VH-VL binders against 7-cyano-7-deazaguanine synthase (queC). Designs and how they scored, part 11

Target 1, 227 residues: 7-cyano-7-deazaguanine synthase (queC), of Persephonella marina (c0qst3)
Amino acid sequence: MKQSSSIIILVSGGMDSAALLWLAKKEFDKVYAVSFDYGQKHRVELDFAKKLTEEAGVEEHFIAEVPHLKGIKGSALTDRSVEIPSEEYPEGPPVTTVPMRNLNFLSIAASFADIYEIENIGIGVHSVDSPYPDCRAEFVSAAEAAINASSVMVAKKKNRITVYTPFLGMTKTDVLRIGLELGVPYEKTYSCYRGTIPPCGECATCRQRIEAFRSVGLEDPWFKKER

## First folded at step 16 (VH-VL; from e1 with heavy chain E107Q)

Design e5
Fold by ESMFold2 at other seeds, fold request of step 20:
Structure e5 (fold): chain C 227 residues (1-227), chain A 122 residues (1-122), chain B 111 residues (1-111)
Amino acid sequence: as target 1 above (227 residues)
Amino acid sequence: QVELVQSGAEVKKPGESLKISCKGSGYKFTNYWIGWVRQAPGKGLEWMGIIYPDDSDTRYSPSFQGQVTISADKSISTAYLQWSSLKASDTAMYYCARHKGYGWETQPFDYWGQGTLVTVSS
Amino acid sequence: DIALTQPASVSGSPGQSITISCTGTSSDVGWYDWVSWYQQHPGKAPKLMIYEVSKRPSGVSNRFSGSKSGNTASLTISGLQAEDEADYYCQSYDSSLSGVVFGGGTKLTVL
């Protein structure tokens, strides 16, 4: 009986956020979404995010600009002088790291949660496959504490904001299986960091996506011979 | 109100250079791709290319790659189409148009400029 | 074909329904649901009528509808009116060109 509960979901248009969105529609009464334009080269992902939230039927889908992230050089995702590699580096934060991306995103989502009196903020992080520090359990715990300490709603109502991370500790393949069971339309998701149509098939996120589908005996909808 | 205002009609000779403009207003200019579309007299629409003014990411139709330059000056909300050496076959109406999406592939052109007539004759 | 194929002309009487076809390939109309339709009256800029195959922008009459099947998209105008007389262009993205493509245009005559 999921009555009168609400969540705001960070939606990128990719596989993990799509699975989270479909799961949230099943688990919560009111589902809001927020997506971010931070100067990413793959900005077409936002078109896919909008299509997903339209299909899922969210209460409202906010698009927030984060212009200060665009001005910071050194990330392959925002700095045109830095090449997007065909494979992620094996150790440490990859060149595709945008500084403190999820910290910025969660704080903005928390602002919406505070105003709309939303008690849950959902993010599709999973630590097993992620090289990014802001996708790990210790980051989530610290962010949740900071959000609750900052929230006017929490101060007034003496309730709590939960950062909902149902995929934490899962592999990409685990999340894909959940999304397939939920009926996620993966042909309407987009993961490529290069922002090409069709997806490049060569960047780390394309390779991870292709391999996840292969591991469950399927082909990635983008790379099927016939559609 | 979204508005795209193009520079006035041009009469040129073959070999001359030309730069025409498209100024956007009533929306955040840097958030939208601006495309250029050619229409020769009595002919259909031809996509020439498109630019994202915020970072100057530019894509060209194969038919126009190397034939024109598309650019933008985001400080004055203006996109440009430029020829270094005009040909008589460049005689056409040229439209700028705003693209609805964050990518340039997925969505329509939702607002169009009034057009700039370019006539190239000796 | 890389170019989208439209009939050169169609005609209909007031009150009738007409359909304009737009045939592409598996690299454009057949793969992507990003077909748009534009109306252009003489001397005017094009106006968006349909996008994403079947969606209407605000202010466009529900007499205009869109669909697709396989490599062919269709624009249907029901209850044909004199003001519908114009040129109509379809548009898609084509991955073999990595570019936007238009159809050749269809002149609609209201008899």
Scores: ipSAE 0.646, ipTM 0.854, lowest interface PAE 1.8, mean pLDDT 89
Fold by ESMFold2 at other seeds, last read:
Structure e5 (fold): chain C 227 residues (1-227), chain A 122 residues (1-122), chain B 111 residues (1-111)
Amino acid sequence: as target 1 above (227 residues)
Amino acid sequence: QVELVQSGAEVKKPGESLKISCKGSGYKFTNYWIGWVRQAPGKGLEWMGIIYPDDSDTRYSPSFQGQVTISADKSISTAYLQWSSLKASDTAMYYCARHKGYGWETQPFDYWGQGTLVTVSS
Amino acid sequence: DIALTQPASVSGSPGQSITISCTGTSSDVGWYDWVSWYQQHPGKAPKLMIYEVSKRPSGVSNRFSGSKSGNTASLTISGLQAEDEADYYCQSYDSSLSGVVFGGGTKLTVL
């Protein structure tokens, strides 16, 4: 019989983190969640994140504030002088890049993991479709190494913290298919970078979500007609 | 603990300007949307608009767009509602209120100011 | 341009249950479960009683409950007491107005 296992997962309220949440509830004995208020324009996502973790029945759902990211200008997600675009992603990182976002998030989640002696940190990154450097395999490997090097729990117990990335190397369509099989309530998820209700349907994340549903022969619950 | 304290009652003439205030305390003022709600004598509640004090992101009800100005001064934890030229029909009770949670579209007003009565008469 | 319909008044005797309806459209009440209810005593500011259709804030009696079916939300007050006599307003967000919308209000009289 397996030992008790626990995970803390990063939950944004979007499709990928919802799929991770439902998968983690299947694979781990105790599931914790952490979400971040970093001054994003789409802060309403946190209300959806709370609804998801309530439905999944997590042990605790932490909200961590990261206000210093708000003070760093240049990202469309936090700087109101920079517009959230409708166009396709350019070859380089998009204007919606928040500097070092996932590095900050993983280090904060690791602090919770150390305090609560949680051996797994889950993040719903997938690299095939993502334009962000902090969603790539190279980043995840480096972050895990840094976390293990700095962890008091790891030093004391001579074990490892695993950064759990089950969707790495997958497309958004692949992740959606997993979530559908797991019974994720996608009508209760929220992805829009503009923070509108209903979602705008025009930003990169809305378009990718709509395309993912179409690719599996479904309509996005937010944008489907009544039938 | 959370408190919203509004400026006192006002008696004005048509055509005069007015700026009323709402000071928040007992919480981090910049973390919450602040809304303004009008209640004419003997009538129901009408949403006027909202502001996020941290960056002054402001939204107006179509019924009040261009008729009032909503602003905030985060350095003194205060939101404002302002008219440049009052009308007799502006006579009403005006409430400020804080939105619960992170989205003003999804969450209610959890704390309300005591109200500011504005009377506009000749 | 009131989008949410409530009865103008309702009455009940102490100890009874009463229900106040709030009917909107698919663009507001029917959209999702972001519906709230407020109690307002004469001369006082409104007080939040129910949010997210059925949740109670801390300090609100469990005699107050909420539900929703289609485009209609309901506030139920069980074990009616004299202090429940007040005006009650529902609230939602309406995408066609791009704003917060209240119901017209219901005056509750405890007989």
Scores: ipSAE 0.537, ipTM 0.803, lowest interface PAE 2.4, mean pLDDT 87
Fold by ESMFold2 at other seeds, last read:
Structure e5 (fold): chain C 227 residues (1-227), chain A 122 residues (1-122), chain B 111 residues (1-111)
Amino acid sequence: as target 1 above (227 residues)
Amino acid sequence: QVELVQSGAEVKKPGESLKISCKGSGYKFTNYWIGWVRQAPGKGLEWMGIIYPDDSDTRYSPSFQGQVTISADKSISTAYLQWSSLKASDTAMYYCARHKGYGWETQPFDYWGQGTLVTVSS
Amino acid sequence: DIALTQPASVSGSPGQSITISCTGTSSDVGWYDWVSWYQQHPGKAPKLMIYEVSKRPSGVSNRFSGSKSGNTASLTISGLQAEDEADYYCQSYDSSLSGVVFGGGTKLTVL
């Protein structure tokens, strides 16, 4: 029996992970998804992630709980006493930084990959100069090396696990264009860090999303006057 | 199995306080929003508000803001609905219900308590 | 003050199909695909029949179906049975309230 090509995608419900999911459905025989409940204020994003994976027709969608990230204070995403800013910090990692978030996420996804013998792990990172250290190319490269060094599957099968980052080096606008061509249902994606319905339109991720749509001559589906 | 068990029927006089309870079992209580719904005799369903027990994030219908208190004690998997001063118009059946999934806005009430009848009369 | 509009009553004979409407606005039913339907028998708690416009929970008969067009959602019950006699409520999220809204309810009578 021949093995099919397979990937597990980190799906947050946002624009970038949705574009990656649609791209992966086109490029891989079997697509799995994993999403994370780490105590984020915007937990409703997980409902959007589930809708997206249902639409894409993934093999299975895992929800992994990461309770230790919830207990770490100081992030606006998990600590009720820290407000979600409307403006970005002028210097350093923003207050929305969750410590080591993508390192935790990739290591958990790698455990699924090892058990299910999945050779690809997809993450929708796209900016080399992201204010979040765990969204940068140097992080991805180090994580891939650590995953391969740790993998029982790789040790036994003499294969490799690839951290699939097709958007690395692209802008938010570039990724949006790709997703539009792929037919991503952006009205079913969710980006707001405040977790409001409708999205707040004011947090950094809402502003980035609105600007990306504007830059291609479109309105964000959430903020259209007419549906 | 998921179950919501509410406290028993109450007969009260106007001006008295009351706190009724809703105990969840068969699921991780802190992972779900719990809502309260009123149904006056012969009338329809009316949303009162909701709580996320893990962090006590609460939201109220405008009609009930300041009229009731919704709270939870996650150590005993119990949500509460409380009046400081009952009125005759508070006579109704009160249901607690769990929201499906992670968002209360996007999701229905998938499991309901049996209801608590509150009667307020002299 | 804001509620979804349902007919007060509807009736049908055993074996027939009926449809119950639920009309809202662009701030609720018209915008979101998050309409739910509940069945309530006398003296009982409501039971979820349909969610996300057209999905059925496990254990709900495929005689129950849901749809939406514009600001109006519909619950259709095919092959009416005596046990279907109950009150039916629709529900949505409404952004103008930032809250949950129910319809006024529809009493279904099986003749």
Scores: ipSAE 0.602, ipTM 0.830, lowest interface PAE 2.2, mean pLDDT 88
Fold by ESMFold2, look of step 16:
Structure e5 (fold): chain C 227 residues (1-227), chain A 122 residues (1-122), chain B 111 residues (1-111)
Amino acid sequence: as target 1 above (227 residues)
Amino acid sequence: QVELVQSGAEVKKPGESLKISCKGSGYKFTNYWIGWVRQAPGKGLEWMGIIYPDDSDTRYSPSFQGQVTISADKSISTAYLQWSSLKASDTAMYYCARHKGYGWETQPFDYWGQGTLVTVSS
Amino acid sequence: DIALTQPASVSGSPGQSITISCTGTSSDVGWYDWVSWYQQHPGKAPKLMIYEVSKRPSGVSNRFSGSKSGNTASLTISGLQAEDEADYYCQSYDSSLSGVVFGGGTKLTVL
């Protein structure tokens, strides 16, 4: 952790990015956020992301458009002809993979970091449970190297840019425990890949979230029964 | 300046078809949901449905599902509301409105068209 | 039934404060902070006055404020003026209908 330091957090509105946001508010002097509109079916997540960053009290929350990712054929997240599966995540990249998503997002976040002289870029990846190639430690290491090689701030010898990934050695349940201790308002987070309100409860990310809450003896706030 | 300009008033007979329009300007039309709201004479506001013009993702109120067609032509920044066979009970003011949110569920309509009065009578 | 309940009418004198209620259920007004209010003058389109329970869009007077307690949202107009005379509608999402729902409307009369 750097003294008198700042960070820009990639915030999707989901559990992991919310936990990272609350952790960053504890650990850094200035916290910025960036979220991405890339044509995802679950675009409503951005409304939840804005609510979370307002509640956390970030310095600024940027919404970046990524139009070249819109309608990428073959991804269930952006292609209307591909259904969001109800099955568990496979070992390899699932049909919900948007190719190079986090590489695009980190490069855009790095541009904000250069402009605002922000030393840290935070992303809530945890490699133990993730099936996505762009959520793994080897990806993070390569992206950080490319960012530092490209950075104007680094070229001017002001500081280096760190890709902050505090959850890499953790499970989703571990991350949830951290967020609960930090007081993350999980009723205000959104994880559903189908983009429905209420969340569908059937997609892999909904089931993973429900099971994480169950593993700590709690019910997911979205799926508590009404009286 | 955000503006929604609707087509002019219509006088129709029962059984006729009708398509009314709503043209958006002063913003990126494809980035916002556009909703349609009915107001019968002397009555309140009633949500009919909503469309995301970029990909034509369309949602209907259960009361209007199968009764109207909502569509958009993003090349001319225009949304449409269409009836195949009008009824006298379709007499109302119809508003289009821009939705503030990225989803259609969570936010208000921040800009409204001037309204299109549709009168269906013998 | 899931319709948001508003009083049919309210009235007040210039300079007074008035409050308009909007009652729903835990599945709409009671759970979500996504409640909005619109003002509509006769013959005119609705105008957004309050969103996210209590936020005011640019250009809306700070005499208008919003709040929520349980399943009831409230619009308060302080320092009532003649031009405040209009119909007022609340709005929320209704998960049981998978749709946007308005309240029935409240006619405000400034005496």
Scores: ipSAE 0.528, ipTM 0.815, lowest interface PAE 2.6, mean pLDDT 87

